# Designs tried in a protein design chat: miniprotein binders against Uroporphyrinogen decarboxylase 1, chloroplastic (HEME1). Part 5

Target 1, 365 residues: Uroporphyrinogen decarboxylase 1, chloroplastic (HEME1), of Arabidopsis thaliana (Mouse-ear cress) (q93zb6)
Amino acid sequence: SSSSSDPLLVKAAKGQAISRPPAWMMRQAGRYMAVYQKLAKKHPSFRERSENTDLIVEISLQPWQAFRPDGVIIFSDILTPLPAFGVPFDIEEVKGPVIQSPIRTEEDMKRLHPIDFEKLQFVGDSLKILRREVGEHAAVLGFVGAPWTIATYIVEGGTTRTYTVIKNMCHTAPDVLRALLSHLTKAITEYVVYQVEHGAHCIQIFDSWGGQLTPEMWERWSKPYIEEIIHAVKKRCPDTPIVFYINGNGGLLERMKGTGADVIGLDWTVDMADGRRRLGSEVSVQGNVDPAYLFSPLPALTEEIERVVKCAGPKGHILNLGHGVLVGTPEEAVAHFFETARNLDYQTLFQNHVPAEKAEPELVV

## First folded at step 8 (miniprotein)

Design p65M (from h0 with E65M)
Fold by ESMFold2-Fast, scan of step 8:
Structure p65M (fold): chain B 365 residues (1-365), chain A 82 residues (1-82)
Amino acid sequence: as target 1 above (365 residues)
Amino acid sequence: SDLTQRLEELLQRFWQLVDEIRRLMREGVSPEEIQRLLDEIEKLFEELENIATQLGNPELAFDIMELFDYIMELLASLQSRL
């Protein structure tokens, strides 16, 4: 296969032999960068910045030009596709995203329609440009929210600290919630395929709020829809790896592996060695440096990166943070993270490696 | 600006709280200390939200939500040790 031409990140996602871990960061472009802040001052509307092709491309390329990560993720918002299938939203100064007309009843469901890509051309155009600009040197990443996470925004009317409406719907309106999740599953599947067809090498699925469910509730209300998306995408785009991330995923790792994702993103609270043992060698891992280390002295950051890489093992690892880049992160620490990743060499790191005395047995069922 | 300086001060206080929670995870914690931390976090995030409002920056609102999620997850880890 021509997989020898794949970017380093894609090879890692597929568990292929490589000389070092590729590295990128969740929330890679953004306010921690001075160049981003200057652009945002000139173009103060976040919606303009996330829906204008030229601005999306410029912003997405800012970390590429500054740091040369192995992955370039499209600058976008998790809610960007929502208006294209019938869920308009606004972005407010303090509250962030607001959905003025939440969906909570069978009547509300009538507003939903199949996804209209005429309304999302700026995404496809941006991905095509990014692929042309960096595709030979780095993987272009697209992303999408998982059905549970997106449904939570829709039924709550925006962000939530309580999850009261959606959790109540699990008991009082389960048929409505299932219908919503099913519609989202179809729209998200099409949106993932659209991103791949327009230049994404790799897609990350974010079920950021899946961690708010018990494992049994997550198996019921989130996992089946994610499995359906992954199965459909792999059938239509068989060469595109899928990364799956849940915030606070320590209790869900084995269940996340069960979704069929190629790469499981570990939350920063999970010990990489434990996570790797629980997931086994069949699946690749992403992460999971605590973003707080970017505020540490650079030698401490180097030591932590090397510790995480050694725990993840010499293949199937995409180095990342176990969370998005936090506001106030020093640009010099981000530069150091990527330079450290580029200077790693698996042969050197593992030349004297001996296997653990007792390894967790892998279950083959 | 004064607002930008105040934001930086509040972000420093955020990281001081994170450091304190991590220290308590190593040394041990009481229910009274958990309640004090919850109170301090609430006050900090009220101030951060007020600064975000004054700056008129929707992305800063997103950033503040991410910081809240991070520290609450850390606090939940500390609480589980009780």
Scores: ipSAE 0.426, ipTM 0.782, lowest interface PAE 2.4, mean pLDDT 88

Design p65R (from h0 with E65R)
Fold by ESMFold2-Fast, scan of step 8:
Structure p65R (fold): chain B 365 residues (1-365), chain A 82 residues (1-82)
Amino acid sequence: as target 1 above (365 residues)
Amino acid sequence: SDLTQRLEELLQRFWQLVDEIRRLMREGVSPEEIQRLLDEIEKLFEELENIATQLGNPELAFDIRELFDYIMELLASLQSRL
């Protein structure tokens, strides 16, 4: 097999020579788009939209049809695989995601079972269709939550701003928490492999709430399980790059590199030049335009994109936001972001790397 | 509607707090100012969550949690300067 057939995003993830950075956005499909809002009005259940193959495909393709990003991420939820291994959830009208029966004790653990892909056929079918539709033009991305982030949902019973239950379990029920994290590690590994086998070119691991841990606690409670997943996936799917992202990851970059991920996603609060320096040349980077720039005048957005790209260097960079798309983001700004990325040229941006004897004089004052 | 207008006002307050935190990152900050910002953020997000509940839109709750994550990351960057 030839790496020359890989999509631009996959080549960037592998640190291969390319002419420009590929670009995609976290939370790429969503409410900032008028077409998504119209569809959500017709199909108001978020679970229906995230669990129906036709709807998943239609939604996932909305930003690709409008903006032609270099990556098409499957429209899904990080909680989607949970019922398939014994953790049912609902999305309640006023409360959002709810896990009615949190797992907090050894007795609760008895409800868990190996992941059942008969319950996740809509994911595999959707990825297969997306790969067929865009695979020659863009990378198809799958994704998964890291064990710590998923465990937090499970033990908290839904979303949390305090992280009280899971942080308390680190001290009062560490054996239960370790058993839960181990079960999640096995289920998540199988889910990643399933996504790859059904069409994903690339997988992003989200440890969104790993940033709520001190670096020492993250090393103890999150990193080992992520390393196990990455190691197992690379053995079974050696050609599939893995992107790793944590919200608020400025203090964790070197430790994130240690997981074996191919690409480290930089949070928007990290200076790209500093992040690149700290991570070195052995790993690729993703990000990290501040999503607030999408609310700025378009010339300012262009300048920021070019600044970030120059700081990341002429290879091993996947252009993205350093956060998901925020509510109220103008579609015009998103269109401009992707058009700007397509019009970039590394040769032009890094002209001072051209040998003097090959340089042509530029018309300057 | 009254609730929709109130949501817009709260989102404007969110961006005002973001601008204030960015200003303090340039000018310097005290532990007392950080505690004030934490208190204002908590109050803002309690009200945002209440209005999302009243509007009966669970997807808006996801958007609000993303905004909370964003401003808390910005505040953490400010705190690291102390």
Scores: ipSAE 0.489, ipTM 0.810, lowest interface PAE 2.2, mean pLDDT 88

Design p65W (from h0 with E65W)
Fold by ESMFold2-Fast, scan of step 8:
Structure p65W (fold): chain B 365 residues (1-365), chain A 82 residues (1-82)
Amino acid sequence: as target 1 above (365 residues)
Amino acid sequence: SDLTQRLEELLQRFWQLVDEIRRLMREGVSPEEIQRLLDEIEKLFEELENIATQLGNPELAFDIWELFDYIMELLASLQSRL
């Protein structure tokens, strides 16, 4: 039997028949909102804001209260689970996130341990509250960094523009890197399952730094670990769709499809029609409005949203930006984006669309 | 504060550079123009990072890194046409 009670976003992720695309945004909560800036002034520590249940819930719900997106993603940091499996970090005012004791050798690996969810109770508690607060009106999203992306932070000791240490380890210490990626794969799998068990309808995997690898190197150092995570999660949480996103993923789309993810998030630089053609109808897509359109006149934003939706097709599309919300984005434009998504109707939109080819039954419902 | 005002001015300069790159994508570009854009981007982001540091706001530093990522992806699209 089909789960007709699933939120609109989950139905879209599963490629089920729906009346319009659901919409949410990467970096949905944040500094572009006046209410967020006001809260951040009262609670200036990012660690406090990302590790206190009440603050996580309040921040995560700010865009939902203002704009009513179809997805509510938990306000969190990609590094949040790291201390729970043996990798503490600090957030310094000047440098941002810093990992004081990077892991680069077999000896360093001894610091790693199985993930301790007692240290992540604020994540589970926040997800339970978010699930209750949004009711049946939105999907709650959890997220996690992919093993390559997380290993990059751990090995580099924080943020990096060059990726020098981790790229060098691919050649000089491949066995150590493989061991680290394997440990991360197990911890990440458990963290994803934990988020699902505590209320997430859907999980997005971010391999943000995977785009820094050539396709061959990504196949070697990232893809196998992501496949292992997806396979394990699907076995334990079979009803939970997985969205997979990489920044700058134009060259990786077919390989990303091969991971077993339900939804492939397209970067804003990919033409949606080309991306859809390359991925086929078997997988759902997410995205991919250029975030710069949020700085355009509202009619131009409407036209671009409609263009992207028409290219994605009448099912299996989660409307999003092809990038995170950029600082300085007008709240009015974000409101307009979600209002536009809610006012779309697939029957109307595709009734007025005359494709070059004859309409296919699977594309026209 | 004057630092907050300067931040707003630099963010406006960011969007002016984005518009310039989009114009060059339509009109054509030279290797010399690409190098000029790279130099201007580096200078802009050095100033943005310095202001974020002075404001003591690590989250703003993340926002600035995302703007850098965005404009570099746009510049890569321009370079691929060359």
Scores: ipSAE 0.473, ipTM 0.808, lowest interface PAE 2.4, mean pLDDT 88

Design p65Y (from h0 with E65Y)
Fold by ESMFold2-Fast, scan of step 8:
Structure p65Y (fold): chain B 365 residues (1-365), chain A 82 residues (1-82)
Amino acid sequence: as target 1 above (365 residues)
Amino acid sequence: SDLTQRLEELLQRFWQLVDEIRRLMREGVSPEEIQRLLDEIEKLFEELENIATQLGNPELAFDIYELFDYIMELLASLQSRL
């Protein structure tokens, strides 16, 4: 039920007929762009850049002005909503984001409160401006971390390579962890609705660190909370597509489909044809060009984009990388990616389409 | 400029390791080679984290984490081919 005025990305998310795949990139704005680096030198505080409406808008629009992607994601941080429900963080020069008072006990849980949107007006104001600036030509994307991913930051006290504290809490303090995840589920649901009400066409849920769990542990500690969020958001914002992404999600695709998300983002390690086969045609997919192709010669990048698009099929595909943009990515390659996407035509690409749905016969030995 | 130059050298080494892992995915690999790659990756990321700390750039810490995530996922793909 998308109107003809809906952005191309929203139509793709809903599996509607379109002439080409829309394209955007995770970590679309950032340090790979010279204009971002220049702005960061003038405004060196990351908190200032992520919490000032004018700067958020300027940064979010930098890739749109340069490359004209089909999606414009708000420049923000996954930790941005945390102070609004009782979890302050600092950005330390040498350590990056730190949560000085992690939540690990029942006593720590007393600091949590319902989300206070007076502390997040810069998010809502930025989304309203972005919707006004690009909404007729591109989808505005909001985003949020999934409860497991956010809980990991909170209990680990910042970034981690081991996930030791949260994994131990699954065994040593499961009631505390469940209480934290339940509070986060409520706060995240409200934050998603807030972003939609203030201009987001589409929301991406990042359970970036859900891949650190076995499938059985992910079904216990992450999936139920994500399902609750999606169900609640769909009731309150029925026209808003939800994209769901996990880093390293090859073993989780069918379980991710079970959450009720409209679009499943494929990790770059997943073969697109295999991912489409496993997910079926009723759900849309996003991705999943390997970000390393942006460091390849431009003809090789074009060939890979066309290969991925052909594997994804002629509808229900949002072209993206299967990972965030990596540091050092050439701006020329990003420009080429988006120009390639704009010049694609499904009719031309599939003029000789023979369904590759037949599995090769297994050899009987 | 010395720290910036060293960062560029370490990022070059990162992409050399990525290229080596991709080559081994085509040609085949031994458990001993996997262990060597793990050791080289660990050393590389200790140096990258040290440079990020000295540069005082909080965004670079996220960038380094994403590079680590990427190469470890690539190495896991290689290891599954053993």
Scores: ipSAE 0.505, ipTM 0.820, lowest interface PAE 2.2, mean pLDDT 88

Design p66M (from h0 with E66M)
Fold by ESMFold2-Fast, scan of step 8:
Structure p66M (fold): chain B 365 residues (1-365), chain A 82 residues (1-82)
Amino acid sequence: as target 1 above (365 residues)
Amino acid sequence: SDLTQRLEELLQRFWQLVDEIRRLMREGVSPEEIQRLLDEIEKLFEELENIATQLGNPELAFDIEMLFDYIMELLASLQSRL
């Protein structure tokens, strides 16, 4: 349930009456901003920037200070919680993210343990500070990777173009993969609850690699674990909305709705009107402006934002991109996106559906 | 640096491919053209990953992953047409 004191984004997530759509962006903080690039030169280690409370807070607040979005997502990495349950990683300057000891066998599984939040205190501390700094004006968002997506990193040993190891494990070591996914489900559930208890108003679950599965394979290897997480979180944190996003999700919308998420994030390739019809009015939607529009002339960006908002309808919409912010995105376009969102008014956009005001009474002589 | 200039050239080529795919979505496409686009995308991203590796910037690897995801989704939309 929500109260009148909830941030605009939380009210939208719960399908409550509001005057305009709230707006935030996936990959909101980052390299497209000059202030981020300056900070990164001073603190060149990505792990330092993602694991130091002061740096996390400063980076997370950079877009809020510049653009005043309705959501402030914690600056973090999808791999951040992994060492806390037994999967160390490194970010090598030549190879990028590397998991030194991939998990592929029953023997490897012995390294896993329940999540240890003493190793993640910088996340909890950062969320508390963010909630204090912006909580009266914006929603604080936490996030986590879905079990399939996290398992893919773990068994592949880092990033992958082929998905060879995890696809082979579906056939050659399915019991090991199921055991890994089950352990990840428990760790992820605890990590979501931890983020909520430390200040997150809302959580987004990313199943970035889920779109690489056929719908039938996704229902076997990803959906059940996501459902378990959402169900457990809803029991322990009943007032916290869950947003669920998959890259390339056009073929999965109805199945994603079935997970119990409050908000379904639409990929930029989905037509908002079609997505809204397919999902119905019982869930809220997020998205889904094509990030390429941020490279368009500003009037074209305004028209596209208004088109998407009109298609999503007058409630239950969190305006976002249908993808993360792309490298090279002009800061001016991001500023314009948020300014456009703030200047929208549902009554004006849907004026022919609003009852006419009563006429003023005549003056009596 | 020469590597930074090469990165900018490859990013320009990325946006040219995006524009081409969007044009084909409006005008129509053949299976042979889709295969050509796949080959060009593969070559482009091999070069982008090599430049990112040489620059020693692991964050750029995330950016390149985002670009790859974006153009592959765009290409999938094109493929669904014919």
Scores: ipSAE 0.509, ipTM 0.821, lowest interface PAE 2.2, mean pLDDT 88

Design p69A (from h0 with D69A)
Fold by ESMFold2-Fast, scan of step 8:
Formats: sequence, structure tokens, C-alpha cells
Structure p69A (fold): chain B 365 residues (1-365), chain A 82 residues (1-82)
Amino acid sequence: as target 1 above (365 residues)
Amino acid sequence: SDLTQRLEELLQRFWQLVDEIRRLMREGVSPEEIQRLLDEIEKLFEELENIATQLGNPELAFDIEELFAYIMELLASLQSRL
């Protein structure tokens, strides 16, 4: 929150009355922007860019300076906290993230330790600067990977398209996997609290690989750990809303609601009206414009934004894409997305809206 | 450069496949068409990964993984309609 009032995004997350939906984008800073590409040529190490306070701040603010979104998410990597609790990694030029010493056995688990924030000072410092720079004009977002998603990187040794090692561990080493997920849950809880204490108005939990599980397997291997994190964070940071997103989450919406998250992020493949109906009025929603619409003519993008907003309803909606920004996305389309969001007015869009609590039953004769 | 032009051609092919999948979601799809799409996606991403390797651009490698995730999610949505 701010000293004068909560930012628009925080009010939306809490389901409070507002005049328009706030808007931000997953993967908001990045390669689609010319200024980012120029900076990346000067500082070619992705790990340097994600671990240097000055660079993190500069990059995080690039989309805010260009487009003025209602949320500014810290430029970081999902694996950034890993070395701080005993899992070193590198980001290789063509392979991406590599964990040279994966954790797969009880013996490997002995390398894990409680999270050491001396190794993450650049995160806290960056959040403090971002909070100061955006003032009352935007919410600062922190984020973290869910235990299942982080465990997948750790046991696979990096990125994976097959999920072979973690799938096998569910069957052949479930006690080791449970112990790893429990350790990650404690470290992630502390990391979320750390981000809030250093300036984040709002936190998004990404369970990017949770959609690779059947609903039954997700209930077993991911949901309990996310619930534990959310419960612990809400006790320690009761004013901070939590957004929860899973790639490919159409089959998981009701279960995601069950985690206690304030906002459920809908995947772009979910119909917003259906998602809203399934989730009910107790939680807010985020999303879920198909990122491919950013490659469409601007009038078509405007129509799709308005369609999604109308389906989400006049409160409890954070406008976003239902996926991260894709490579080659025109900056003009991103600018148009945020300009469109700023020009929306709920009163105009819902002039004839009848609130559910006052609606009369319809009779078919 | 020739590599940069080839990358642009492959990205255009990506968006053509996306548009085709969206069309099939409206019009209906067969198992044979799903298999053809899988084969075309595999070939496209093999070529995209080869170009990324030759260009030595770390973010391009990350971006290609994101594009792959996107089109596979789209294809999974199409497959669920069978």
C-alpha cells in the first residue's frame, strides 16, 4: 500500500470498488523492447542483469517509462533465490539455466540450508528503489516460483521438455521429493516475506510447470505446499495480496481457488466468462488476453481487451495477458494495450449492469 | 544477414501455424491433422534452435522456449476438441 491510498492494482486484487481495471504484463520487461536489447548488448550476461541492483532497476523501469503500466514487476529470474539456500546455478548462452549438481537423493538433500538473505541483498535493494521511483502511480510486484516448479528445475538440472526425472521421483523416490518440496516451501515463504518487507505491494506465485500434472497429481505434489506458503505469508504480511498463476490452468481453477490466493491468474486458453463463473465472487481474477492479439491490428486488440474486461466484471480484475509477452511483440501494440486499459471506464462499460445480489430469477416459459 | 532473414522467415512460419491452429479450433480437426501439425512444429523448432545457436543470443534461446510452450499449449487445446 501507500501512505495516501493503496495503488489501483492492490485495490483490484482486494476486490475493492475502482473505476477501471489496472493492467500489467507477465514478462513485462524484455527483448521486445529496443531499449532492453541495447542494454543487453552492453551487458550480455543475463545473470549479471538479474543480480546487479542498478541493472535490475533500470530494466524493471523500462516498460514503466515507456508505457506506464499499473504494475511494475521486478526484473529477476525464477531461479535467483536458489544459491541462497544451497542450489547453485548458471545461465548458459544457448542452454539457459543449468544446475550442475541436481538434487535427487537423500544425500543430495544435505547441501540444502535455510535461506541466506546476504546473498539476495540486490533483490531487496532493487525493490526499495522501485517503490521509491514509482511512488503512488503503480504497484511494485515481487514474484516467486512455486515449490513444484522450482523442484522441477533442481531435479532435472535445468530446463526440461520431458519432465522425466521429476515424474520418476513421484513414483520411485516420493519421500525425497516430499522432503525437497518441504525445504523449498520454507525458503520460498521467507523469500516472499523478504520481498514484501523490502517494497513489494503484491506477490505473484508462478507454478509454471503445475499444468503438466493431472489435477489429482497437482493436489498431491503442488497444492499443499502452495497453501502452506500462502497461509504463512498472510499471517506475517496480512495486507499484501497474492496472485497465483499456472500455465495451462483450465483444469485447475477451482483447486487454485482452494489455495487461499487473493487473485487467480487465468491462462489465455480459458474463456474469461467461464473462469469467472467457476471461481465465483470471493476471489479476484487476472488476465487473460491471448498474447497473440498483440500481433493483430490495433482495433482488434481493443475489441478483445474490452471483451475480456466485460467478461471479468466491474471489480476484482487485473487486466493482463494469459501468458508472458512473446518475442517479436510490437512495442506499439504493448503501448496500445496499456493506453486502452487507462481509457476504460467501468461506469461506461457497465451502464446497464445489474449486480448479482439484486438480480431476479429468470423464468423460461 | 542471411541468418537474420532466415529467423524472420521461421517466425512468420510460427505465426502461420498459430493462425492455422486457431482456424482448426473453429472448423474442427482430425487426428491426421494433429499429427501433421506436430511434425511441422518439431521441424520449425529444430530450425529455430539451430539459428539461435548460430546467432549466439542468450535471450533468443529463452524466447524460442517461450514460443514452443505457447504453441504446444495451443495445440493441446485443439487436441482436447477431438
Scores: ipSAE 0.436, ipTM 0.782, lowest interface PAE 2.5, mean pLDDT 88

Design p69E (from h0 with D69E)
Fold by ESMFold2-Fast, scan of step 8:
Structure p69E (fold): chain B 365 residues (1-365), chain A 82 residues (1-82)
Amino acid sequence: as target 1 above (365 residues)
Amino acid sequence: SDLTQRLEELLQRFWQLVDEIRRLMREGVSPEEIQRLLDEIEKLFEELENIATQLGNPELAFDIEELFEYIMELLASLQSRL
């Protein structure tokens, strides 16, 4: 049956005919908003804010009430599901997330268990409320970290800039790492399905730390597990689009397309026209306005949005930043971004436009 | 107050480094300039982390990591032009 009732963002993800690009932003809710800062002062625990249903709903809806984006992503943390399958964490004042008992050995693996959704009711309840509150006006987005990214936190004991322990495990304990990645794949698959069953229209997979691998290592240690998740989710939730994003993904685009994701999120460092040529017409794209343009004069932001939209083409594009919203971003610029997206018209923009895949490289003479 | 002002000064320094990297992407760059930028970035982020510690705001630590990812991606783009 026709999904004519689908939100604009879902239609774009499926490559269906639409009149303009839908728009949302990674890290859409947050400290750049005065209303968020005020709430955070009253509720200073980040873990409380990310695990209390009322606070999750209020925070997730702050940008929707202010800016009316076409997507409302649940306010949550990438580590939120971890305690539900046996990996407790704390959020420390300085370091952020800390995993007190990293998993690095076969003995450590015995602590893992199947995901327990009784510990994640606040996620399901929040998604149900968000779905009700946005009605037909926006898509509700859930998200999840990819197995490699989650394994990196678990093995390293928290945030890392070196990736030394997990990279070393690829050589010294590959069977343990494969067993961990396999367990995570099963837990993540169930968590994605749980989010869809509780109201998410669309899911984004983040493999933020996948960019730290060479393409060959990513193909070995990340891609197979992402493919397994996507395949399993598509069998159980066939109408739910999956967006896949990696920071710094310029060298991985063709491999990312190979995962079976419906939408590939382009990093801000990738030229949209080049990315479109490399990915072709069978997959949709998301992004990829440089977040720094939100600090530019508003006419320059408008010009850049129109340039990116023209390069992406008249369908299969979800307008976004090519990175999360950065600290200090002016709310006025975010409002302007969404207003600009709503005022775009594909028919007007694409009179005599040459598609990116057929465009000749610009020659410097 | 003093810590908040210092944070604002460091964020201004961050955007000045971003502007410098973008200028070098247009004008050309040397390996010596790449190393200087790496040293400046390291110093800046050590000070940002120190301020985040003193402010006792765990969410600011996430913001600082996002800024670090952003500038390192920009620097990697500059390095690929060598």
Scores: ipSAE 0.480, ipTM 0.816, lowest interface PAE 2.4, mean pLDDT 88

Design p69M (from h0 with D69M)
Fold by ESMFold2-Fast, scan of step 8:
Structure p69M (fold): chain B 365 residues (1-365), chain A 82 residues (1-82)
Amino acid sequence: as target 1 above (365 residues)
Amino acid sequence: SDLTQRLEELLQRFWQLVDEIRRLMREGVSPEEIQRLLDEIEKLFEELENIATQLGNPELAFDIEELFMYIMELLASLQSRL
């Protein structure tokens, strides 16, 4: 259950009464910040930056120091846990992430093993430090990729926009794909629990590639594994909220709610009022300001933030972008976003607001 | 460098395509126009990946993937109106 000392973001995730929406951003730390760019020049290896405890902590705290968001997400990579269960990767200077030995056959599956946390101590150590540094004032967030999304990287051999291998495997090697997804489900469950035990207040599950499936294919190849993870995590970590986000999720909202996640992250293309109606008031929502508004004049950004907050309602809302922070985003706009969120007051915003669910009947003329 | 200038030009083209898709959402769209947009997006992102590769910055690949997902989400919203 949530205590009175829980961070604002955790209270919002649990649908508890609060005075304003908490706010954080997906891809919160990164290249849009001058301090990050300076650090990256000194430490040019992305793997060094994502696997060194001191660097992870420093980078994760850069937006906290500059903007004071209500959530601090650990700086990490979606592929970070893969070597710990038998899938090594490298980040090549020219090609980016590369999986040296993709898994595509029953024989390849023999390389997989249970997750080895000796290889992930830098994650646990970083979360402990972040919890100590900001836990009194903000929620510490961990994250993980969903089984479908992680399987896509593994079978494709890295990043790709075609998804040819994994889509082909759905038809030509479905038993191998199911076995891979099952192994990933177990490893991901353990990784989520590990992050919670080491300091995460809240976990976000990213099924980034799930939106590329039809709803029926997502129901078959992604949803059951996510449900299994959420069920297992909630049994072992009952007080930890889970946020679930898919890029391009407009057609999947009701199915995403069905996973048992506490918070559904809305894609920026979804109308917040429509998303709220479709999900109902019993689940919390995250999002979903269009990240392009960060390139707009600050008064227009304020108006959009207030519009989204009014549509989401006076509880169960974690203010965020409906996408990650985009390259070229002005730091001033990010600062303004968080300052705007801190200065919101639900009582003031909702004095004259009529919620969509209880709106007066339309006049028929 | 010429490569960084080319990157800036491609990023400008990205936002121009975003604006075009938003215009079509207001004015209406045909299947032929959607195919044209898909072709232009594919060409743009092939060029963006090529520039990122030449610049030797693997982190830029993550930024490009975020931009790709953003424009594809917008295009999917346009397609849902068809």
Scores: ipSAE 0.520, ipTM 0.824, lowest interface PAE 2.2, mean pLDDT 89

